# Ledger of designs, part 111: VH-VL binders against NAD kinase (nadK)

Target 1, 268 residues: NAD kinase (nadK), of Syntrophomonas wolfei subsp. wolfei (q0aze0)
Amino acid sequence: MKIILVNNRFKENTEKKAQEIAGQLSALNVEVIIDNGLDEPYAGTVDFIMVLGGDGTMLRAARRYGQRAIPVLGVNMGTVGFLSNIEINELAEYLPLILREEYSLEARMMLEVAVFQQQSLLTRVFCLNELLLRSNSPRMLSFALEISGQKLEPYRGDGLIVSTTTGSTAYSLSAGGPIADPQLDAFIVTPVASHIINKRPLVVSPEREISLHLLEEREAIIGIDGQIKMDFGAENRVLIKRAPHPLLMVNLKAKPFFTSIDRSLQRQ

## First folded at step 7 (VH-VL)

Design B33 (framework fv_patritumab)
Fold by ESMFold2-Fast, scan of step 7:
Structure B33 (fold): chain C 268 residues (1-268), chain A 121 residues (1-121), chain B 113 residues (1-113)
Amino acid sequence: as target 1 above (268 residues)
Amino acid sequence: QVQLQQWGAGLLKPSETLSLTCAVYGGSFSGYYWSWIRQPPGKGLEWIGEIYHSGSTNYNPSLKSRVTISVETSKNQFSLKLSSVTAADTAVYYCAREGFLDWSPYGMDVWGRGTLVTVSS
Amino acid sequence: DIEMTQSPDSLAVSLGERATINCRSSQSVLYSSNNKNYLAWYQQNPGQPPKLLIYWASTRESGVPDRFSGSGSGTDFTLTISSLQAEDVAVYYCQQYYSTPRTFGQGTKVEIK
């Protein structure tokens, strides 16, 4: 058995904890690869991915490994997030189940994002939460949105979010999008501070292809999961579709999504 | 390990249509752009066009009116048709894969052996 | 279209000596978001298809000897062979993959002096 441990190098104790866990797994004849985000993703085959950290570390793991159809477990190291399943102090309790593959998997859809320079592919990335198109200057954007060949009336405003259902509680929520059951597969298309007041969030089939391009030259960026920024100009087009594989999240204990989000909203 | 095998008619008369096929073995067909490149005898390389497994194409504007590239995804094959050939189309024709790594293309990393196409009366 | 221009057209170098080939693009091929130059170098031996040597302007393809190196950014690029060997006699091409159509330089023929 080979396991990847994904951690955040810049949190003081997470690398030490990763080494400790790697030692424990090695004693059980498990080969361990540590991914702290500094090197290229491990290219070999692995059986399991353990993410040590918060939601940000899980988003990074999903971009690097989510398309390989490998079980991914989120292990919380501090504050509870939406993407972790167990606490670090529970790991010893659940480790025998992990090694025997005695767990269920929850499939979470991902986005495939392709950015073109005119007709040339510049980059193709995957993400778990969302793509954000936004202005990088005080000027609002004018941009075209096309859904499966259907051209909508132009958008004018600060930008647009194309989100998975998992991402419905991230940037899309802040911009006025709906809260979606992450068990559903759908794109949520949420305008950001639209100058046209009747532009509403859209919930569309995950089989749709969404394309965006600027109608005039502006300073704009594409943001991926709040972690990656890409320049976006009038020569660029972005194509968004369902990724070939969902992220396979390990479910070792029940995590009540609706009561958790309800409690979070009451606090805010 | 990934290998491209190409075949098609090698001798054509002016006005005929060139037809070449490239088959992909030993690796994934999906997720890559597949290109046709030609090289006239003693001259440099000219990119003809590319195709993605979905059927999306890009063509060299100088050849666009005469070129069609198509895919047969079930067979891991893609094909070139070039209509109304003249002696100027005499060249070695290569199929190639544009590599993709770290979310970026990185150049033509796998090439077919080439097919010499001669256009003469 | 992005035009690619190589210099020189031909180069004669003694065995063990350094060979330098230049390539210029009519527009920048640097993608600022990932800081990669979409520029490749190929080697073509007589009767064979081109072989990828260098990609992203300076990254050496697996299996390519370390005497081959690429440098440059934006519009000006250089391929260097630090110590020419007999098997390096070939035609070398630069190529951009920043936009379509993909375009190649005219080629540089490297010969033994």
Scores: ipSAE 0.612, ipTM 0.844, lowest interface PAE 2.2, mean pLDDT 90

Design B34 (framework fv_patritumab)
Fold by ESMFold2-Fast, scan of step 7:
Structure B34 (fold): chain C 268 residues (1-268), chain A 121 residues (1-121), chain B 113 residues (1-113)
Amino acid sequence: as target 1 above (268 residues)
Amino acid sequence: QVQLQQWGAGLLKPSETLSLTCAVYGGSFSGYYWSWIRQPPGKGLEWIGEIYHSGSTNYNPSLKSRVTISVETSKNQFSLKLSSVTAADTAVYYCAREGFLDYSPYGMDVWGRGTLVTVSS
Amino acid sequence: DIEMTQSPDSLAVSLGERATINCRSSQSVLYSSNNKNYLAWYQQNPGQPPKLLIYWASTRESGVPDRFSGSGSGTDFTLTISSLQAEDVAVYYCQQYYSTPRTFGQGTKVEIK
């Protein structure tokens, strides 16, 4: 068995705990690869991915490894989040179940995001939460949205979010999008500070293909899961569709999504 | 590891259609652009076009009216058809994969061995 | 289309000496978002397909000897062979992959002096 431990190098607690867990797994004849985010993703075959940290670390792991159809377990290190399944103080209890492969898997859809210079692919990334198109200057954007060949009336405003259902509680929520059951597969298309009041969030089939391009030259960026930034100009086009594979999240214990989100919203 | 095997008719008469196939072994077919590139005897390299596993294509404008690239994803194969051939189409034809790493392409990292196509009466 | 121009067309270098090949693109192939130049160098021996040597202008492909190096950014690029060996006699091509169509330089033939 080979396991990747994903951690955030800049959190001292996660690095120390990663080394401790790696030692425990090595003693059980498990090969361990540590991914602290600095190097390229591990290229070899692995059986399991353990993510030590918060939602941000999980988003990075999903981007790096989510398309490999390998079980991914989120282990929370203190900050409450939506993507972790167990707490770090529970890991010793659940480790025998992990090694025996006694767990269920929950599939979470991902986005495939491709940015083109004219017809040439410049970059392609996968993400778990969302793509954000946003102005990088005081000027509003004017842009075109096309959904599966259907051209919508132009958008004018600060930008647009294309989100998975998992991402519905992230930036899309802050921009006025709906809260979606993460077991449901759908794209959520949420305008950001639209100058046209009747531009509402859209919930569309995950089989839809979404494309965006600027109608006038502006300073704009595309953000991926709040972690990657890409320049976006009028010569560029972005294409968004369902990724080939969902992220396979390990479920060792019940995590009540609706009561968790309700509690979070009541506090804010 | 990843290997490209190509085949097709090596001798053609003017006005016929060139047909070549490339098969991918030892790695994933999905997630890459697959290209055809040709080289006339003693000359340089000319990119013909590319295809993605979805069937999306880009063609060299100079050849666009005569070129069709298609994909057979179930067989991990892609094919080139070039219609209305002339002696000017005599070349070694290569299939190749455009590598992809760190979220970006990085050039043609895997090449087929080449197929010599001769167009003569 | 992005036009790729190499210089010189041919180069004769003594064994063990430095060989330098230049490549110019008609427009920038630097993608600012990732700070990568979408420029590759290939080596082609007679009767064989091209072999990728350098990508992103300066990154050496796995298995390529360290005497090969690439440099440059934007529109002006250089391939350097620090100490020419007999097996380095080949035609070298630069290629951009910033835009379609993908375009190659005309090639530089490297020979022993």
Scores: ipSAE 0.551, ipTM 0.794, lowest interface PAE 2.2, mean pLDDT 90

Design B35 (framework fv_patritumab)
Fold by ESMFold2-Fast, scan of step 7:
Structure B35 (fold): chain C 268 residues (1-268), chain A 121 residues (1-121), chain B 113 residues (1-113)
Amino acid sequence: as target 1 above (268 residues)
Amino acid sequence: QVQLQQWGAGLLKPSETLSLTCAVYGGSFSGYYWSWIRQPPGKGLEWIGEIYHSGSTNYNPSLKSRVTISVETSKNQFSLKLSSVTAADTAVYYCAREGFLSWSPYGMDVWGRGTLVTVSS
Amino acid sequence: DIEMTQSPDSLAVSLGERATINCRSSQSVLYSSNNKNYLAWYQQNPGQPPKLLIYWASTRESGVPDRFSGSGSGTDFTLTISSLQAEDVAVYYCQQYYSTPRTFGQGTKVEIK
């Protein structure tokens, strides 16, 4: 068995723990590849991906490896989050189940984001939570939203979020979007500080293609999962669609989504 | 049984760089932290730092600016460099393995024989 | 850093009598997820490297005589030699491996009266 161990390079404790876990797995005849974010994603085949850290580390792992249809387990290092399944102090207890493949998988949709300049593809990225288009200046954006070729009336405001259901509790929630069951597949399209009173969040089929472009030259950025930032100008266009493969999240113990989000909202 | 053999120059002048190497025989190099520990004559033990077979290191903060530990996985060896030595660095230097069992570390279970390093004019 | 303090600095015990050495850590070395104390005891004979005697505070290393035992939890630990033999004349060190840097006690010298 071959496992990728994803950790946060900026946390010395996490790096030390990743090396300890790698040694434990090697002692059980498991080959371990450590991904601390410094190198390109591992190109070889693997059987399992273990993510050590909080939600941010899971988002990075999903972008790097989520399209390979490999089981991904989130192991929390003590921070509160929605994407981990077990705590680090529980790993020894659950490791036999991991090695025997005695777990269930939960499929979480991902976004495929393609940014163009003229006819040229500048970049293609995958993400678990959302694409954010926002102004990078005090001036409002004026931009066009198309859903499967259907042109909506122009948007005016600070920006727009295109989110997965998993991302419904991230940026989309802060902008007034609905809380969605992550077991549903849907795009959630949430305007950011719209100056048009009738612009509401939209919940649309994941089979639809969404496109965005600016109607006026403005200083704008595209954000991916709150971690990647790109300049976005009037010569750019972004296409968003359902990614070919969902992230396969490992479920070793019951994690009640609704009670977890309810507690988070009621207790600050 | 795992054995550690260590070597390096034992006589240094102030300001020189200490270089010691430890080689692992009779067992797996992978899966363990490998440490350097020193002992000045008539005094106690001081941990210098450790390295994993991947090259990941942790150093004693008091020595971090002068210490480098490196690994040559193909040779099952790890090495210590200590720069800008003074008389205070005179000590017996040991390499050691931190044991690992039942998903837990359990102390330094295998030690090298030690190398006496003397720093004098 | 976790500071390790031993007492006494030296101990003279008659052959066949009990020797007791104490070790205190400045913070707990109990690893909560597995309930193990990351505390080891070493014996060092003159001119030799230290030898691991006890790990996880109370587990005896393979080949170590039954007369050696460790006890304690959290911050207070004890090494006991139930019946001192001539070969037990050595310096004994406690060590924590809960965090980096790894730290040792100052040592306790055990001599025959």
Scores: ipSAE 0.000, ipTM 0.379, lowest interface PAE 21.6, mean pLDDT 86

Design B36 (framework fv_patritumab)
Fold by ESMFold2-Fast, scan of step 7:
Parts: sequence; structure tokens; C-alpha cells
Structure B36 (fold): chain C 268 residues (1-268), chain A 121 residues (1-121), chain B 113 residues (1-113)
Amino acid sequence: as target 1 above (268 residues)
Amino acid sequence: QVQLQQWGAGLLKPSETLSLTCAVYGGSFSGYYWSWIRQPPGKGLEWIGEIYHSGSTNYNPSLKSRVTISVETSKNQFSLKLSSVTAADTAVYYCAREGFLTWSPYGMDVWGRGTLVTVSS
Amino acid sequence: DIEMTQSPDSLAVSLGERATINCRSSQSVLYSSNNKNYLAWYQQNPGQPPKLLIYWASTRESGVPDRFSGSGSGTDFTLTISSLQAEDVAVYYCQQYYSTPRTFGQGTKVEIK
């Protein structure tokens, strides 16, 4: 068995713990590849991905490895989050189940985001939560939205979010989008501070293609999962569609989504 | 590892349609742009166009009215048709893959051997 | 279209000497978001297809000897062969892949003196 162990390069305790776990797994004849975010993603075949950290580390792991259709387990290292399944102090208890493949998988849809310079592909990335188009200046954006070739009336405002159902509780929620069951596959399209009174969040089939481009030259950026920023100008177009593979999240114990989000909303 | 094999008619008369096919072996057809590039005798390289496995195409504007690139995904093949040929279309025609690494394209990393196409009466 | 211009058209260099080829794009091929220049260098031997040498302006393709190096950013790029070998006699092309259509320089022929 070969496992990728993903950790946060900026947390010293996480790095030490990753080395400790790698040693334990190696003693059990498991080959371990450590990914601390500094190098290119490991290019070889692996059987399992273990993510040590919070939701941010899981988002990075999903972008790097989520399209390989390999089980991914989130192991929380201290801060509570929505994407981890077990705590680090529970790992020893669950490790035998991991090695025997005695767990279920929950599929979470991902976005495929392609940015073009006119018709030329500049970059293609994957993400678990959302793409955010936003102004990078005090001026609002004027932009065009197409859904599966259907051209909507122009948008004017601060931007737009295209979210997965997993991302419905992230930036989309802050912008007024609905909370969605992460087991559903859908795109949630949420305007950010629209100046058009009737622009509402849209929930659309994940089989649709969403295209965005600016109607006027403005300073704008595309944000991916709140972690990657890309310049976006009037000569650029972004195409968003369902990624070919969902993230396969390992489920070793029940995690109550609805009660967790309900409590989070009461606190904030 | 990945290999491109190309074939097609090498001798044409003016006004005929050039037809070339490229087959991909030893690697994934999906996820890449596949290009046609030509080189007239003693001259440089000219990009003709590209196709994605979905069928999405981009063409060189100078050739757009005459060129069609298509895919046959079940066979891992893509093909070039260039209509209304003239002597100016005499060239070696190459198929190639544009590489993709770390979420970005990089140059043409795999090339076919080339097919010499001669247009003469 | 982005126009690619190489200089010189032809180079005669003695074995073991440094060869330098320049390439200029009519607009920037730097994608600021990932800090990569969408610029490649190819080597073409007579009767063969081009071979990728350098991509992202300065990254050497696997299997390419370390005497080949690329440099530059934005609009001005250089391919350097630090110590010319007999097998390096070829035509060299730069190419941008920032925009469609993809465009190549006119080529630089490298010959031994």
C-alpha cells in the first residue's frame, strides 16, 4: 500500500506529526509520500490520501489529488472543521480499518475551472468549494454569464460565485446563497452585491457549463477555494464545469451535517 | 511512452481536399489539446489548429475557411481536412500533443513523424 | 496574433563555444497569476520532427542535456547552448502558447565553423 500524507507547511507541530505517522506506517510496510505543499504533486500511483490539518489543508489536497478517484481521509489536528472525519488522537484506533479498507466513501462533486486568453487555455484547476469572480478595484464589474450556451442579461456588481454544494456553506453563504446538502450534485451561482435588483442565486444542474467574461476592461480576479488568485481581464474567459471525478471522502464515523451547520449559524 | 502515428494521402492535385489522420498510443487521449503543424520545404513551422477530446477546436485564422479538425475518441484518433489545396499547401504535416503539467500547458511534447504532402498537377 | 521574431537567422559556432539565440514576442507571454512564461524552444534535426527542449521559458524537458538553458521573461527570451557539440547542429525555434493561434519564430540555423 502506498499513501500520500498531506500536511500544512506552515505548522511546525503538523510537520513533526506527519513524520511520526509516516514512520508508523512504514513500520507496517506502507510506503509513505509526504506532501507539505512545497513541491509538485506526487505523480505516481497511490492507494490512499491522508490529510493532516483543517479544512484549508483538505481543500489543497482536493485540488492536487481529488481527480485521481483515490480515497481521501481528513484528520483534524486541532481546529474543528467541516471536511475532516476523525481527530488526530483517534487515528491509532481507526488505522486498522484504513489498512483493511473497512470504511465507506462519500462522493463530493468538484469544479473544473479553465481560464482562457481569448481561445487559448492558460490554466485548468480543480476545486472543492467555489470559484469567485470579484473586482480588484473600487469599480464594479460588468460581465456576461452563459449557462450551457444560454446568454443571460448582463451582470453589474462586485462579482459572482460559482459553488459546489460542499461550498454552499463557504463564500456562497456569505453572499446570500442557499445552504445545500453536500450529497447533492449542483452548481450554486450566487451574485456578489449585484446592482440588478432581480439577480437571484441560481441552483443549476451539474451537467451545465458556466462561462464568464468581462464586458468592460476592469481589474478583476478569479479566486479558487479562497486560496488561489488569478488575474482576469477583458481578454480572458473562464469556463466552469463539473470535474470528471468527485472527491472520494473516507467516512469512518458519522458526521451530522445539518445539526453542525445549524449550530454554526446560531453562533454567527 | 506516448507515440503518435500518422497517415494519409501524400499526393494531391490543386482543388482537392487533404485528409490526414493521427492515432495516439501508449497514453491518455483525454485532457490534452492535439495539434496539426505544417512545414513547407525549407521554411519554418506553421500552426494549423488544435482540437480537444471533446471536439472543441481552435484554428489559425489564415486557414480557418479551409480547415476542419475532428476527433474519433473511440479510436483515440484525430484528423485534419484542408480543402481547396494549392501548391502553397505543399509541406510536411505533423500531428503533436500540447503537454499539460501543474495545471498549465507547456509546449508540444510529443510529435508524429510527419507526412509529406505534395500538391502538383 | 502574437508575432515571434528570432535573431540571428543563422549562427556558425566552433565546437565547445557558446551559442546564443534570441526570441522576441510582440506582446507579453507571461501569465502573472502563475508567474510562468508560455514560451518553448524546439530543436529540429534534418528529416525529423521538432523536439521540445525548454518550456515555460527556462524549464528543461526531461532528457535534454544541461548545456541547454533558457532565460528571459515577458517579451525577450534567450536560448543558450553553453558548449556546442556536433549533435547540436540543427534549426532552433521559439514558440508561444499564451494565445491562439500558436506562433513560432522563423528559426535559427546553428552550424559548426
Scores: ipSAE 0.599, ipTM 0.832, lowest interface PAE 2.5, mean pLDDT 90

Design B37 (framework fv_patritumab)
Fold by ESMFold2-Fast, scan of step 7:
Structure B37 (fold): chain C 268 residues (1-268), chain A 121 residues (1-121), chain B 113 residues (1-113)
Amino acid sequence: as target 1 above (268 residues)
Amino acid sequence: QVQLQQWGAGLLKPSETLSLTCAVYGGSFSGYYWSWIRQPPGKGLEWIGEIYHSGSTNYNPSLKSRVTISVETSKNQFSLKLSSVTAADTAVYYCAREGFLRWSPYGMDVWGRGTLVTVSS
Amino acid sequence: DIEMTQSPDSLAVSLGERATINCRSSQSVLYSSNNKNYLAWYQQNPGQPPKLLIYWASTRESGVPDRFSGSGSGTDFTLTISSLQAEDVAVYYCQQYYSTPRTFGQGTKVEIK
């Protein structure tokens, strides 16, 4: 068995904990690759991915490895989040189940984002939460949204979010989008500070293609999962569709989504 | 050559509402943010807020509860209302355009002459 | 809010000598994707509205004399007048336009020594 351990190099104690876990796994005849974010993604075949950290670390793991159809387990290191399944102090208890493959998998849709300059593909990335189109100045954007060939009336505002259902509790929520059951497959299209009062979040079939381009020369960026930033100008077009493979999340312990979100929305 | 002409009542009593208008000549009203900026006698510049031709506004948080900026696009005009004035609101009030070139803002490139507003009992 | 602070509050410079005004922002005003600093300098003569001199920290506005120059990046900026003329006696303001609210420095008064 070959396992990738994904950790956050900048968080205190995560490197040491990853090394300790790698030692324990090696003692059980498991081959371990450590991915601390410094190097290219591991290119070889692996059987399992273990993510040590919070939601941000899981988002990075999903972008690097999510399209490979490999089981991914989120192990919480003390940060509250939605994408982890077990706590680090529970790992020893669940490790025998992992090694015997005695777990279920939950499929989470991902986005495929393709950015073009005129007719040329500039980049293609995958993400678990969302694409954000936003102004990079206080000036309002004017942009076109097209859904499966249907051209909507132009949007005017600070931007737009195209989110997965997993991403419904991330930036889309902050922008006024709905909370969605992550077991559903759908795009959630949420305006950011729209000038047009009647522009509402849309829930769209995941089989549709979404296209965005600017209608005037403005400074804008495309953000991916809050972690990748790309310049976006009037020569650019972005095409968003369902990624070919979902992220396969390991379920060792029932994690009740609705009670978890309810607790998180209680204000401090 | 873009020119801003501004007008409005220059003398107010405490608790009244300040009302100023700015008209745009010689250039496009659309595609720019239009701002109000004030300057108390002998002091520095304070940004009040801005409006896009569509009516979208941003206000200085310190004034947000009292300030309203509106547009009249058919006349290429935008207006400032500041409610519940006090002596602290005595200032020269300027309207201005924020310049925009090559997808980038570049500062306030066109200014009105200013209107002195005095608040006294 | 981004806070802008200028130094000095006032300076006296002899005709033909160099005048230097500094401006600091409380956070970076560099738009990293286009490498432009959203920082402007204005000149205000008594009884007149401010006049834009420099934008994007170092680009001179059309019609502004060559003796005016801007420099700096991120949070630290400088306006330089290489050879002060009588008509340069004015108050100078820096301003950020990276975020709303737009904010100005407190101003620097330039006088002849």
Scores: ipSAE 0.000, ipTM 0.365, lowest interface PAE 23.9, mean pLDDT 86

Design B38 (framework fv_patritumab)
Fold by ESMFold2-Fast, scan of step 7:
Structure B38 (fold): chain C 268 residues (1-268), chain A 121 residues (1-121), chain B 113 residues (1-113)
Amino acid sequence: as target 1 above (268 residues)
Amino acid sequence: QVQLQQWGAGLLKPSETLSLTCAVYGGSFSGYYWSWIRQPPGKGLEWIGEIYHSGSTNYNPSLKSRVTISVETSKNQFSLKLSSVTAADTAVYYCAREGFLKWSPYGMDVWGRGTLVTVSS
Amino acid sequence: DIEMTQSPDSLAVSLGERATINCRSSQSVLYSSNNKNYLAWYQQNPGQPPKLLIYWASTRESGVPDRFSGSGSGTDFTLTISSLQAEDVAVYYCQQYYSTPRTFGQGTKVEIK
C-alpha cells in the first residue's frame, strides 16, 4: 500500500507530526510519499491520500490529486473546517479501517477551469470550491456570461463567482450566494458587488458549460480556490465545466453539515 | 508509453474528400487536445486543427471551410476530413498530442508516423 | 495569427562545433500568469515525424541530450546545439502554442560541413 501524506509546511509542528505519522505507517508496511506543496505532485500510482491540516490544505490536495479517483481523507489538526472528517487524535483509532478499506466514499464535484487566448488553451486547472473573476483595481468590470451557449445580459460590477456546492459555504456565501447541500451537484453563480440591479445568484445544472469574457479592457484576475491567481484580460476567455472525476472524500464518521453551518453562522 | 496509429486513403482525385483516422494506445485519451498537422513535400509544417475529447474543435482559419475533425471517445480515436481536395493538399499528414503538464500545454509530445496523401488528376 | 520566423534557413557546422538557430514571433508568447513562454523546438529527421526537443522555451524533453538548450523570452528565442553530432543532421522547427492557430517557423536545415 502506498499513501500520499499532504501537509502544510508553514504551520508550526505540522512537519514533525507528518514525519511521526509517516514513520508509524512505514512500520505497518505502508509506503509513504510526503507532499508539503513545494514540489510537483507525485506522479506515481498511490492507493490513498491523507491530508493533514485545515480546509486550505485539502483544497491544495484536491487540485493536485482530485482527478485521479483516489480516496482522500481530511485529518483536522485543530483548525475548524468543513473538509476534514476526523481529528488528528483519532487517527490511531481509525488506521485499521483505512488499511482494510472499511470506509464509505462521498463524491464531491470539482470544476474544470480552462483559460483561452482566443481559441488557444493557455491553462487548465481543477478546483473544489470556486473560480472567482474579480477586478484587480478599484474600477468595476464589464463582462459577458454565457451558460451553455445562452448569452445573458451584460454584467457590471466587481466580479463573479462560479462555485461547486462544496464551495457554497466559502467565498460564494460571503458574496450572498445560497448555502447548498454538498451532496447535490450544481454550479452556483454569484455576482460580486453587481452595479446592475436585480442580478441574482443562479443555481444551474453541472452539465452546463459556463464561459466568461471581458467586454472592455480592465485589470482583472481569475482566482482558483483562493490559492491561485491568473491575469485575465479582454483577449482572454474562461470556460468552466464539471471536472471529469469528482473528489472521492473518505467518510469514517458522521458529518453533520447543516448543524455545523448553522453554528458557524450563529454569531453573524 | 503512448502511441498513435494512423490510417486512411493515400491517393485521391481533385474534388474528393480526404479521410484519416488516428487511434490512441497506452495512455489516456481524455484531458488532451489532439491535432492534425501536414507537411507538403519539401516544405514546412502546417497545423490543421485540434479536438478535445468532448468534441470541441479549433481549426486553422485558412482551412476552416473545408476541414472537420471528429472524435469517437469509446474507441479512443479522432478523425480528419478535408473536403474538395486539390493538388495543393498533397502532403504527409500527422496526428499528434499536445502535451499537458503543470496545468499548461507544452507542445506536441507524441506523434503518429504520418500518412502520405497524394492528390492527382 | 502569430507568425514564426527562423534564421538562418540553413547552416553547415563541423562536428563538435556549436550550432545556433534563432526564432522570432510576431507577438509575445509569454503567458504572464505562470511566467512560461509557450514555445517549443522540434527536430525532424528525413522520413520521420518531428520530435519534441524543448518546451516552454528552455525545458528539455525527457531523453533529449543536454547538448540541446533553448533560451529567450517573449518574442526572441534561440536553440543551441553545443557540440554537433552526426545524428543532429536534421531540420529544426520552432512552434508557438500561445494562440490558435498553432504556427511553426519555416524550418532550419542543419548540415555537417
Scores: ipSAE 0.273, ipTM 0.709, lowest interface PAE 4.3, mean pLDDT 89

